# VH-VL binders against Jerky protein homolog-like (JRKL): the designs that were tried, part 8

Target 1, 218 residues: Jerky protein homolog-like (JRKL), of Homo sapiens (Human) (q9y4a0r168to385)
Amino acid sequence: LQPEQIYNADETGLFWKCLPSRISVIKGKCTVPGHKSIEERVTIMCCANATGLHKLKLCVVGKAKKPRSFKSTDTLNLPVSYFSQKGAWMDLSIFRQWFDKIFVPQVREYLRSKGLQEKAVLLLDNSPTHPNENVLRSDDGQIFAKYLPPNVASLIQPSDQGVIATMKRNYRAGLLQNNLEEGNDLKSFWKKLTLLDALYEIAMAWNLVKPVTISRAW

## First folded at step 1 (VH-VL)

Design r07 (framework fv_relatlimab)
Fold by ESMFold2-Fast, scan of step 1:
Structure r07 (fold): chain C 218 residues (1-218), chain A 120 residues (1-120), chain B 107 residues (1-107)
Amino acid sequence: as target 1 above (218 residues)
Amino acid sequence: QVQLQQWGAGLLKPSETLSLTCAVYGGSFSDYYWNWIRQPPGKGLEWIGEIDHSGSTNSNPSLKSRVTLSLDTSKNQFSLKLRSVTAADTAVYYCARGYWSGRYYAFDIWGQGTLVTVSS
Amino acid sequence: EIVLTQSPATLSLSPGERATLSCRASQSVSDYLAWYQQKPGQAPRLLIYDASNRATGIPARFSGSGSGTDFTLTISSLEPEDFAVYYCQQYDNWPYTFGQGTNLEIK
């Protein structure tokens, strides 16, 4: 298989409602202002091929099926592939749905557009949220997942200090820039930040990750 | 408080199918993974498999060909069927809730256990 | 599969003493490790998850430590009700596996 046909996906949690500051961006920290705050959290999954030239739309798992901030926005019009789960965690069903309905079709389209055979492997860690390897296959068997041993996964998958950390840094920098452009007090910005705002911001943060950053993580 | 109650056949002959059911009371069924774990008399614990609210399953590879996990969302129940039993399947069988918060998967609530004996 | 080896197999101590139980994994499990207590005729009881976090209702005398392949459960001062079998469990890789157990018995 060519590098274009080798994909990796990795999951991370994001506390999307945090106080943006220069220090929090630099140190990778998230500060939540106030009292007994509700921890606003989603699960994000990043997926790209070994060249870094094909980045899939982010997969995001949130708590609500249709959050209030979405209003009348169709989930199909979101900048991410959105799924809901009460705990906002990836589960076996959501991972299988993402693989079958998002990953396989988008990989086929990409490979076809490049004149390559529609064959690909998705390299994964052996996480409890991932289905058995044998069920993660396209109907024709040409696109399939393989689990990496834990001692090998750390050598060839993006780390928190690599691709995912870069994306999270871009996210916090974007929030800081938006707060500075408002010209209003920081507390007003924090109160008005919605999940929809966060989804647009994290999608932009993912798009800003350069192909070379992804390819070097391999 | 969440409680698990289990029931099923206790005595089996070799080649028969084991069938156990576990009911969830007092808590959310849809937020968790539901598990089966067994313990042969005087020995340690062995994980059998898991099922989530959507019916998606994973099973121990050593048992996968003989294990079927299912759920009944209308009753908040999940079930284990283990085919072609032998004396090696004699054990106390537990249902358990997979406790997860995005980073861990420990078993925080357990059923009372069902002793299954496979003989002659 | 990942094999968990617990040591010692049996630990004989008196109330008031400190107990230290070991669990070693055949390969790294990061901090995806839990500890359970089991008394005769009862289901296991969750004590520790993510190597070091106490489960709800578990007394402060129980603590867990370690990462990677080497893990320890410590009971700082044994109470009579602490004499039981203890199991470690990993959830880093499928299938989930348990150690063979350490029997903590009264001296």
Scores: ipSAE 0.000, ipTM 0.424, lowest interface PAE 16.2, mean pLDDT 80

Design r08 (framework fv_relatlimab)
Fold by ESMFold2-Fast, scan of step 1:
Structure r08 (fold): chain C 218 residues (1-218), chain A 124 residues (1-124), chain B 107 residues (1-107)
Amino acid sequence: as target 1 above (218 residues)
Amino acid sequence: QVQLQQWGAGLLKPSETLSLTCAVYGGSFSDYYWNWIRQPPGKGLEWIGEIDHSGSTNSNPSLKSRVTLSLDTSKNQFSLKLRSVTAADTAVYYCARDSYYDFLSGEYYYMDVWGQGTLVTVSS
Amino acid sequence: EIVLTQSPATLSLSPGERATLSCRASQSVSDYLAWYQQKPGQAPRLLIYDASNRATGIPARFSGSGSGTDFTLTISSLEPEDFAVYYCQQYDNWPYTFGQGTNLEIK
């Protein structure tokens, strides 16, 4: 397979309404200016091919089925693929739906646009939230997932922590820049920040991750 | 105003498949998760699973291998199939709706509307 | 799975008395805890959600309190129609789980 046909996906948690220095590690809570604790976390999944030239739309799992900051019309036009789950954690059903409805169609379209054979592999770690390898296949069998053995994943899987860390740095920088541009103090900014605002900002942060950053991780 | 009406076979033999349907009247179908809960005679409540309009499902791990949840969005109905029943599956089965946003929070997963219940008896 | 333990199993009281029902979780459920009332032959009825909010149509004598692992349902002055089985339910994590119930009976 060509590098364009080899994909990797990795998951991370994001406390989207947190000051880094005030994050409580205990119970997954964060503190905003004014010392009020908030439990506002999502799971984010990043997926890209080995060249870094095809970055899939971020998959985000939140707690709320229909966040108050969303409008019904916003669901189709979100900058991310949004799913809901009680604990805001990836689960077997969401992963399979993402694979079947988002990953396979978008990879197929990308490869077709590049004049490449519509064949691809998705390399995954052995997370409990990932379905059995046998069910992660396209109808024609040409696009499929492979689980990396634990002793091999650390050697050949991309440095996902580096890519994720870069995205999170971009997210924090973007939030601070927006606050400065609007002339708001930190307390006012954090009070006004909505999940929808965070989704646009994290999508922008992902878009700012350079192809070379992703390709070097392989 | 929202009302749930349920129906299905009440008498089954061991090894048969239980099939129940719940219809939603007077409210939006697409904005909620729809649940199945059961209660054996004289016992407490056990959550079976949930489904939303996108086909996203979650099921109780103890029942997952035997449970199938499905939707008919054209009729605003959702259904439960439970395979390979035994006498231990004898219970009143309820359908129920998850709650929705209450203005300041984005999390609502308690059961605010319930169907009338269907007694299912499994006997040889 | 999160286990909810209700106590007492049976509570015998007279109309006019105060009832206090306990629900304890095996791990923190924050405030994602609901209380239901069930009368013989009927579906459960939602009383309290998010630990302390009364559902629509529920009389003011019903109140909920607690967070984390320790929750209480209080009925300030029992009416005859309040004698029923009460269940707590957590919705912090899948699978959703219910307590085993407290039977509130007339003394």
Scores: ipSAE 0.000, ipTM 0.417, lowest interface PAE 14.5, mean pLDDT 80

Design r09 (from r06 with heavy chain H98L D100Y Y101W W102G E103S A104Y F105M I107V; framework fv_relatlimab)
Fold by ESMFold2-Fast, scan of step 1:
Structure r09 (fold): chain C 218 residues (1-218), chain A 118 residues (1-118), chain B 107 residues (1-107)
Amino acid sequence: as target 1 above (218 residues)
Amino acid sequence: QVQLQQWGAGLLKPSETLSLTCAVYGGSFSDYYWNWIRQPPGKGLEWIGEIDHSGSTNSNPSLKSRVTLSLDTSKNQFSLKLRSVTAADTAVYYCARLEYWGSYMDVWGQGTLVTVSS
Amino acid sequence: EIVLTQSPATLSLSPGERATLSCRASQSVSDYLAWYQQKPGQAPRLLIYDASNRATGIPARFSGSGSGTDFTLTISSLEPEDFAVYYCQQYDNWPYTFGQGTNLEIK
């Protein structure tokens, strides 16, 4: 398999309603206040190939099936693949739906566009949210998932620590820029920030992660 | 209940450095910004600057080049240094607690009169 | 910086009367405005925050209203202890700025 055919996916929680302190606005940082009622959370899954040249649209799991901020927006036109789960956590059903309906078709299209065989492996940790290995396989058997042993997974972290940290930094910077551009004060910006706004911002943050950042994580 | 007590210089000559300290009793630093405000005799209030529990500061642009704010979390104290004072710096100086989200000052120190004269 | 203009500079009234104090901002500060009372020789005391919320322990006769650029502090029936200087303060943007004050004096 070529590096273009080797993918990794990993999950992280995001407190998307993160408000920068007034001081942190000057320093380009974003902090989460220590009060629980301010916490708004989603699960984000990042997926990319070993070259970093193919980044899949983010998979986002939120609590609500029909968030109020989506009122006039078709979910098919979102910049992310949105799923709902009561705890906003990835589960077996959502992971399998993402694999079958998003991962396999997008990988197939990408490899075809590069003149490569439509054959790929998705390397995963053995998280409880991941389905049995034998059900994560395309109908033709050419695109499939494989679970990494713990000792191997510790050596390969392509979409977790470094990549996820970079994406979260990009997200925080984007929130600061939007606040400055709108001319709103910090409190007003925080009150007005919707889940839909956050989804566009995190998608932009993911798009800004450079291929070299991803490839170095391998 | 939270109380602020302040102390420091009272009489200064032009070009000297003003140094004031404020101690916080009955409360923590983590949820608040700690501020300095001054009031020249017969005039209104002027904000000087703020510092949070992590040591992050912001200062009034009109005073920024001369202002240094610091924090001693082990003693629950924060301090102001204002360099190169002139007669225009004569004022009552107050320390105050500012609630982060509201940014209004709900607890104030007793004030320190600073006079700059030759 | 955002300039706050208070009017009138001096307001002369008698106990029992209604006092209305104005604060005008040079640009919108939304509802990020506080009112303080200051008596001679004392530190300012917070009365109102977020334009209309009374601080803890402040009597019901004090009320705040307004948004954007025009704000009002109202004292429905003056008590002798209410004669003092009143300042508005905005916290929409840095630097935090105060009005020049309204001196409420006994007639």
Scores: ipSAE 0.000, ipTM 0.426, lowest interface PAE 13.7, mean pLDDT 81

Design r10 (framework fv_relatlimab)
Fold by ESMFold2-Fast, scan of step 1:
Structure r10 (fold): chain C 218 residues (1-218), chain A 119 residues (1-119), chain B 107 residues (1-107)
Amino acid sequence: as target 1 above (218 residues)
Amino acid sequence: QVQLQQWGAGLLKPSETLSLTCAVYGGSFSDYYWNWIRQPPGKGLEWIGEIDHSGSTNSNPSLKSRVTLSLDTSKNQFSLKLRSVTAADTAVYYCARGPYFSYEYFDYWGQGTLVTVSS
Amino acid sequence: EIVLTQSPATLSLSPGERATLSCRASQSVSDYLAWYQQKPGQAPRLLIYDASNRATGIPARFSGSGSGTDFTLTISSLEPEDFAVYYCQQYDNWPYTFGQGTNLEIK
């Protein structure tokens, strides 16, 4: 298979409602104010081919089925593919839905646009949230998933200096810049930040990850 | 327009279980926390607990051992059971809506139910 | 638990006057503070959330200010319908707690 036909997907948790600061950008994280037990957390899955030239729309799993901030937004026009799950964790059903309804069609369209054979492999780690590889296959069998052995998966997965870390850094920097431009204090900014705002910001952060950053992770 | 309507037993004897139900009309049941708050006669408000559409609950530590919260998503209803009541549990009980995935201030309230515990 | 202390317990004023109601928290609640109005026999009505944001449908004469431990609800020019009991509530930490109330009464 050519590098354009080889994909990798990786998951990460994000506390999207956090306080951005110069220190957060430097240290690689931001703080969540208060001690509320109900977490403002989502799971993000990023997927791209080995060239880094095809980045799929982010998959986001949140807790709420109909977030208040989505009131006036068509869910089909979100900057991400949004799913809901009670713990905001990826599960077998959501992963299979994403594979069948998002991954396979988008990969086919991309490969067709490049004049390449519509054949691809999705390389995954052996997470409990991932379905049996036998069920992650297109109807024609040309697009399929394959699980990497644990020793190989750990070697090629994005690290703190890799793709996921770069995306999260871009997210925090974007929040800080928006806060500075709005003229609000940090607490007012955090309280006004909605899930919809965060989804647009993380989509922008993903788009800012350079192809070379992704290709070097292989 | 969103409305909360509540019902349940008004008169109880010490050691009995208080049972109240709240029905939500005119709006989405998911995406919100559903709360119970009480007010003893002539006194202030006390938060009892919350439940979301997934069945996740949090309750006031002072009442946690006696409180059970439940919901019926097919009927857009949620319920409170408070066991082992005493005269100190005499109060008007309110159901209320809190924003889901954000804050717990209360934007819609039920009409209230007076619960009297006496021997 | 966080204790909220409201002052004064009773405030006697005439229509047209400015009302200033205070709420003090035993520890910082940042801006996670709401204000409610309650009339006899009725459920509380949300006025202000996040210390300073007016709830939908609340008249402009109501305003909230403060952060940390000291909060104020101001009614710039009292109308007859404004005479009621007012409660503050914090949601920075569990359990959520309310103040004891300020009774705003006609002089």
Scores: ipSAE 0.000, ipTM 0.421, lowest interface PAE 14.6, mean pLDDT 81

Design r11 (framework fv_relatlimab)
Fold by ESMFold2-Fast, scan of step 1:
Structure r11 (fold): chain C 218 residues (1-218), chain A 119 residues (1-119), chain B 107 residues (1-107)
Amino acid sequence: as target 1 above (218 residues)
Amino acid sequence: QVQLQQWGAGLLKPSETLSLTCAVYGGSFSGYFWNWIRQPPGKGLEWIGEIYYSGSTNSNPSLKSRVTLSLDTSKNQFSLKLRSVTAADTAVYYCAKGYDLWSHYMDVWGQGTLVTVSS
Amino acid sequence: EIVLTQSPATLSLSPGERATLSCRASQSISSYLAWYQQKPGQAPRLLIYDASKRATGIPARFSGSGSGTDFTLTISSLEPEDFAVYYCQQRYNWPFTFGQGTNLEIK
């Protein structure tokens, strides 16, 4: 398989209603006015090929099937692939749906655009939220998942966390910039920030991760 | 045309290890999953496990602690070992080939081996 | 694990009649369902895969339909050789599971 045909996906939690100060952004964290709310957490999964040139639309798992901030918004037009689960955690059903409905079609389109065979492997750790690799396959068998052995998974996970850390830093910096641009105080911006706003911001943060950052993480 | 032939011990006592082998003719292991399924007398089918041509295995959680699957590419054979058998393991055991590459539908089946566990 | 429930347990029909066999999944399995035929003393034979696709060599009178939780196998006009036990199987999630079977018997 060529590097364009080798993909990796990693999950992380995000407290999306977490507003950064200048100092917090520099330290790679954010400040929360008042108390932290567990209700304002989502799970994010980022997926890209080994070259870093194909970044898939982020997968986001939230609590509500259609949050109030999505009023009049078609979920197909979101900047992310949105799924819902009571605890906002990835589960076997959501991962399988993402693989079949999002990953396989988008990988085919990308490889076709590059004149490559529509064959790819998705390398995964053996997280309990990931289905058995034997069910993660396209109908023609050409696109499939492989679980990394525990020792190999351990070796690559630290480098993969660099990509996630970069994305989260980009998210916090974007929130800070938007707060400054709107001329609002921190509390006013915090109260007005919706999940939809956060989804656009995290999608932008993912888009800003450079291909070289992803390719070096492999 | 792929054909499967299986063999192994048919009579076992409780606590013994069941050992069955399946030979593949008319094709190679390339890209396919190779499965074991069993059927107790008068009952339905139960999937035991699978082995991919790379040697990776998956087995039914209800049997996982007792199941070992192996592949011998030099002999074009794959095997099932089920340890610590009881009367509940009495069944016809089948080996089967996945329908297409990486598929888990079974299109080619062995003839079946009746395994009886009795004291 | 995903439980597949087949109905009826026994279906008694005559040659030339239409047979309709049902398989219901305990949760949505998309279209990842297959149908098998098993005759006494023989291994199962794959008939239909991915809910509606006919396997190689299977006569046109066999057809499958359904998605999600409800699936149907139809035999448009029964031949004497079609009287057998039929099983459904899902590959949506591991472990793979089979229904308990429908015995199609001659009336």
Scores: ipSAE 0.005, ipTM 0.427, lowest interface PAE 16.1, mean pLDDT 80

Design r12 (from r11 with heavy chain K97R G98D Y99R D100L L101F W102G S103Y H104S M106F V108Y; framework fv_relatlimab)
Fold by ESMFold2-Fast, scan of step 1:
Structure r12 (fold): chain C 218 residues (1-218), chain A 119 residues (1-119), chain B 107 residues (1-107)
Amino acid sequence: as target 1 above (218 residues)
Amino acid sequence: QVQLQQWGAGLLKPSETLSLTCAVYGGSFSGYFWNWIRQPPGKGLEWIGEIYYSGSTNSNPSLKSRVTLSLDTSKNQFSLKLRSVTAADTAVYYCARDRLFGYSYFDYWGQGTLVTVSS
Amino acid sequence: EIVLTQSPATLSLSPGERATLSCRASQSISSYLAWYQQKPGQAPRLLIYDASKRATGIPARFSGSGSGTDFTLTISSLEPEDFAVYYCQQRYNWPFTFGQGTNLEIK
């Protein structure tokens, strides 16, 4: 398979609303010690091919089916692929839905646009939230998931941490820039920040991750 | 201190349109969802709908065909129109504020308006 | 639509006693539940939001607990002003729905 046909997906949690502190900003971290769950948490999944030239729309798992901040917005018009689960965690059903309804169609469209065969592999770790590889397969068998063997996993850099860290850094920088552009103080800005605002900012942060950052991770 | 003050017609005949207005004092109108909730005499609360300062609305599916929500941002007011009223629409109607972020709910309420629909 | 069922319908207690009010959801709503107090002729007053967080100005004797489908409002030691109707409300999904209410009355 060509690098365009080889995909990887990785998951992370995001506390999308944190009060910034000097120390956490400098270190690129959210300050959470002793803080209650007044910060909403979501799960984000990043998926891209080995060239980094095809980044899939972010998958986001939140708690509510229709968060208030979405207004009347159709979930299909969101800047992310949104799913809901009571704990905001990825589960077997959501992963399979994402694979069948989002991953497979978007990969086919991308590969057709490049004049390549509609054949691809999605490389995954052995997470409990990932279905058996036999069920993560397109109807024609050409697009399928493959779990990394333990001996091969040792050869993979912890580079997915670098890609995720870059995205989260871009997210925080974007929030700070938006606050400055609106002329609001930090307290007022954080008070008004909604999940919908965060989803647009996360999507922009993902779009700003350079293809070379992703391809170097392979 | 934030205050919600509401007004509108209290006595209606069947088939008429209910019109209520709520004004916001002492706080920002922008950045919140503004809600209408009703309570029939001796019964519980029923959510009617909400409007955001951008004009986006959500309403109870059971009432959606008859409900129109609107804003006047220049006056810090929002309004409810409920068409084709019947005796079943007799209730105390409340306006209420909801905070946009996280774990807040209806934190400020108007005084209520008793609406009676009788033939 | 998510149905909230409150129990008991009426709770008769004396000042100084502990009150326990229940709210059960027809499906899991995580922690997206609020409690309101309503006195005759008045608008409802927010007591608890996010299942367990006390609203501004609400006395410490009020507490909420629960997650998923089963929720409880507790008043540790009743004061005379606490005798009122109490409603739970979910905001997990539209339409937002309320329970039918529990009437807390003096024994």
Scores: ipSAE 0.000, ipTM 0.417, lowest interface PAE 18.2, mean pLDDT 80

Design r13 (from r11 with heavy chain K97R Y99I D100E L101Y W102L S103T H104S M106F V108Y; framework fv_relatlimab)
Fold by ESMFold2-Fast, scan of step 1:
Structure r13 (fold): chain C 218 residues (1-218), chain A 119 residues (1-119), chain B 107 residues (1-107)
Amino acid sequence: as target 1 above (218 residues)
Amino acid sequence: QVQLQQWGAGLLKPSETLSLTCAVYGGSFSGYFWNWIRQPPGKGLEWIGEIYYSGSTNSNPSLKSRVTLSLDTSKNQFSLKLRSVTAADTAVYYCARGIEYLTSYFDYWGQGTLVTVSS
Amino acid sequence: EIVLTQSPATLSLSPGERATLSCRASQSISSYLAWYQQKPGQAPRLLIYDASKRATGIPARFSGSGSGTDFTLTISSLEPEDFAVYYCQQRYNWPFTFGQGTNLEIK
């Protein structure tokens, strides 16, 4: 397999309406002054090949099937592949739908465009939200997922090694620039930030992650 | 309202470094991606790279790290350096603004600078 | 890299006619496509972005449509100033790429 044929996907939670500075965020919870929990969050999954030159459109799982901020925006025209789940968490059904409908077709198109054999592996950790390895396989068996052993997964999950952190940093920087451009104070900016705004901004943040950042993480 | 003006060396010899600067007038510099795009004579457009107001950059992999993008926020300027030029780098070079949230759709362009690489 | 193929290479029409220009992507790019007009000696001008949204100042006769791999730019009734080269551009993935252009010329 060439590096173009080796992919990794990893999930993270994003509290898209947390203040970007001086907030201590614990996985699954964001606390602000006054000790209130902020639960406006989504799950984001980023996926790219080992060269970093093929980054798939971000997968985002939110709570609402059609958020109010989407009003007249077709979900197919979003800058992300949007799915909904009551807890805004990845689940077995959503992961399999993403694999079958998004990952496999887009990887085939990319490899075909490069003149490479349409064969690829998706390297994953053994998360409860990931289906059994044997069901994450294209009909011809050429594109498939492989779960890393726990001792290996901790060493070579590229997204965990800085790609996600870089993306989140880019997201926070983008929000701050938008606040400065509009001339609003930070409090008023956060009050009017919508989920649709956040989806555009996180898609831009993913786009800013350089191929070299992804390839070095391998 | 928004105007981009660019300048820099137009005639280069092989192995030299191309240096171009673009200044932004009449509009906000923050919140946008600032881009360089080139067009060889009689051919189509090639994206070179982008820089966000924060300093984050992304460049076309085909240019093999010969590209350096930089900002001078105090002057609302951004610059391109392209090292080790060859005849294949002969082109009209444009600076351009990428639309916020829709970055890398280019709504305002500089006037263009013809760069000729000849011995 | 994502390759954009424009067709036809040259389109010869008269003022008042409808022009339809095609852009096909080598892979799905959702709606992340723009259209530009370029006249000799000038920088390109953004016409349409996000497949179907008109840029500021662009006349209503210009419209864009499509998603995935197939996109069209339509000029409903050609004016003399519309004869130019048209380029499509994708921003779905790096590097951002342009089509080879369609030359719209007067018949």
Scores: ipSAE 0.000, ipTM 0.409, lowest interface PAE 18.0, mean pLDDT 80

Design r14 (framework fv_relatlimab)
Fold by ESMFold2-Fast, scan of step 1:
Parts: C-alpha cells; structure tokens; sequence
Structure r14 (fold): chain C 218 residues (1-218), chain A 116 residues (1-116), chain B 107 residues (1-107)
C-alpha cells in the first residue's frame, strides 16, 4: 500500500470551555476566577493518512442529540462529523457508523481524486470502543481496519506523539485570539461561547495541523 | 456476470476431512472476502469462515479448530478443509462472495453427507 | 454472538395478501441487517440490505424497515413466486449470524 492509503485514528477528550492560561483542571473540571467548576466535555477522534495530506473531518461525540446552539444548523453542514452519546464517549455503534458512513466514503473520494486505487488500511489500537477487526471493512473489502499488536501500537501510533497535542494547542490559541478580537473579558467571552462555536474552532485547529507534523509521527 | 462454481467430495465417513473448492469466473477475485456457509437439512444458514485474497482468514469460533481456508490466486480458487467430521456436519455447503456487508453471489451448493 | 430470532416460524397466506415477517436481534445492531429469500434446491438470494435498501433487480413490493433490535420485511401484495423461506442476517458484529428462517407458504 502507498503512504496515501495507510490511515490512523486516535481519540481524545476535550474540555471546550477551559481557558489555557487561567484554568486549573480538577477531576475533569475547570475553575475560572470568580466561577465554580466548569465541566463541558466532548470526545474527538482525529484521522489522517501517513502523508498527512488527507485529514478527515473530525469526529465529535457530544452529550446532546440536538444541542440548542445548533438551532437551524443542519448537522450535515457542521465542520465536524457530530454524534451524540449520553456520556459523550465513543462506543461500538458510533465507531461502526463513523467507519461506514464517513471514513470509507471520504477515503474513496480522496484516493479517486489522486488517481490511486481505492484501497486503504485503517490502523487502530485495541480499544474496547473499536468493533471486531473483521466487521470494519468496506463492501468490496478494499478498505479495512487492522489492529496493531500492543508492542507495535506503542511504538508507531502516530496521533499520540504530538498531533493531538498540537491540535489542542491550536484550539486554545484560537479561543484566546477570538477573545482578544471581541474585546471581551474572559468571563463575558465564556458566557457567549457555545458548543457550535467550539466545533468551528476545533475544526480550524485540526486544519492548522501541518502535514509534516502528521507524517513525522509515523 | 460473476459466477461461482464449487466441487468436492459429497460422501464422507466420521473422522474424515471434508475438502471443497470454489472457482470464481467473470469477475475480479482480488480485493474481496470469499466465504463458506453451510445449511444442515431442514435448518438455517451457518457462517463457516472467510478468506481475503491476501491470505488472511477468519472462522466461526464454534468451528475454528477444525477449519482451514486456503486460496490459489493463479486459478481464482479458494478452498475449505473441515477436519474430524461427524454426522452433525451433514449439510449443503455454499461458497459466497461478501459485498455490501452481505453475500451477493453464491455457488450452486454441495451436499455433504457424513454417515456411518 | 448476536442471536437473530425470526417470527413466525411459518406464515400461511394467499396470493394478493400482505406479508409481514419479523426479525429480532439480541442486542442493537443499528441498521446492519439483510434479508434473503431461498427456494427449495437453490442458494439464498439477497433481497434487502442495510435494513431498508432493495438489492438490484428486486421488485418494489419487497420493503424492509426497522433499526436497533426490531426489523420487518414486508411484501405488499404476494405473488405466487414469493412463497419461499426468508432469512435475516446481521453484519454488525462477528461472527456473522442468521435467523432460523420464516417459511412463507400458500394457505
């Protein structure tokens, strides 16, 4: 397989209302001066190919099926692939749906656009949220998942080696820049920040991760 | 049009090894999962196992210790060996292609009888 | 493994009637269910995949519905050639499993 045909996906939690320079994280909650604990969390999954030139739309798992901040926004037009789960955690059903409805179609489109065979492997760790390897395959068998052995996963799992940290750093920097541009104090800004705002910001943060950052992780 | 043709021994004695072969015509052998499924007389369907053109296999856990799957890419053929047969292995055996998460093309079936 | 339970075991109807066949999964399988038709002496034929999508060449009178654990195959107006055994199959998790079948027979 060419590097364009080799993908990796990794999951992380994001507290989207945490301010990076003024917040202490306590048991998954953040405290801002003058406020009690803040607890606003989603699960994010990042997926890209070995060249870093194809980054898939972020997968985000939140608590609410239709968050109020989405209002009239069609979930299909969000800058992320949004799913809901009451604990905001990835589960077997959401992973399977993401693989079938998002990963496989987007990989096919990308490879077709590059004049490459529509053949790819998704390298995964052995997480309880991941379905059995043999059911994660496209209808023609050309696009399929493979679990890395534990020793191999720890040595070559790319997204764990700085890609996620870079994305989160970009997210926090973007929030600070938006706060400065709006001329608001920190408390006023966080009162106005919605989940929809955070989704646009994290999508931008992912987009700002350079291909070389991803490819170096391989 | 894709066509699957299968053959193999139809009558076996207990403890013998069942051997069946399936040939693929009219379509690409490469890139698909090729499967074996059986149906005991008067009963439903039971998935036996699959083989990818790269040689990777997966088998039903209830049969795994007795199942061997193989392929011959030069002839577009794949084969099933089931060891230590008993009367409970009496069934019609089908080869099939997996597509769209389901089996779209099937062989004609081979009746395998295991008797005394 | 995921167990699929089909009901009824036998359904006796006349041509022109509506047939409703049920398949229940032991756990949620989203929409990852297929329906097959099998006539005596023949291999199974794919009818419906992904719970509700009709396979190529399958007449419009066949339709599928359901999600999660409860699924239905409906034949809106039975033709003589529709009398056969019907099987559901899940691809949600390994190993792949089938229901025990519903025999649709002429009254």
Amino acid sequence: as target 1 above (218 residues)
Amino acid sequence: QVQLQQWGAGLLKPSETLSLTCAVYGGSFSGYFWNWIRQPPGKGLEWIGEIYYSGSTNSNPSLKSRVTLSLDTSKNQFSLKLRSVTAADTAVYYCARWELGYFDYWGQGTLVTVSS
Amino acid sequence: EIVLTQSPATLSLSPGERATLSCRASQSISSYLAWYQQKPGQAPRLLIYDASKRATGIPARFSGSGSGTDFTLTISSLEPEDFAVYYCQQRYNWPFTFGQGTNLEIK
Scores: ipSAE 0.008, ipTM 0.509, lowest interface PAE 9.0, mean pLDDT 81

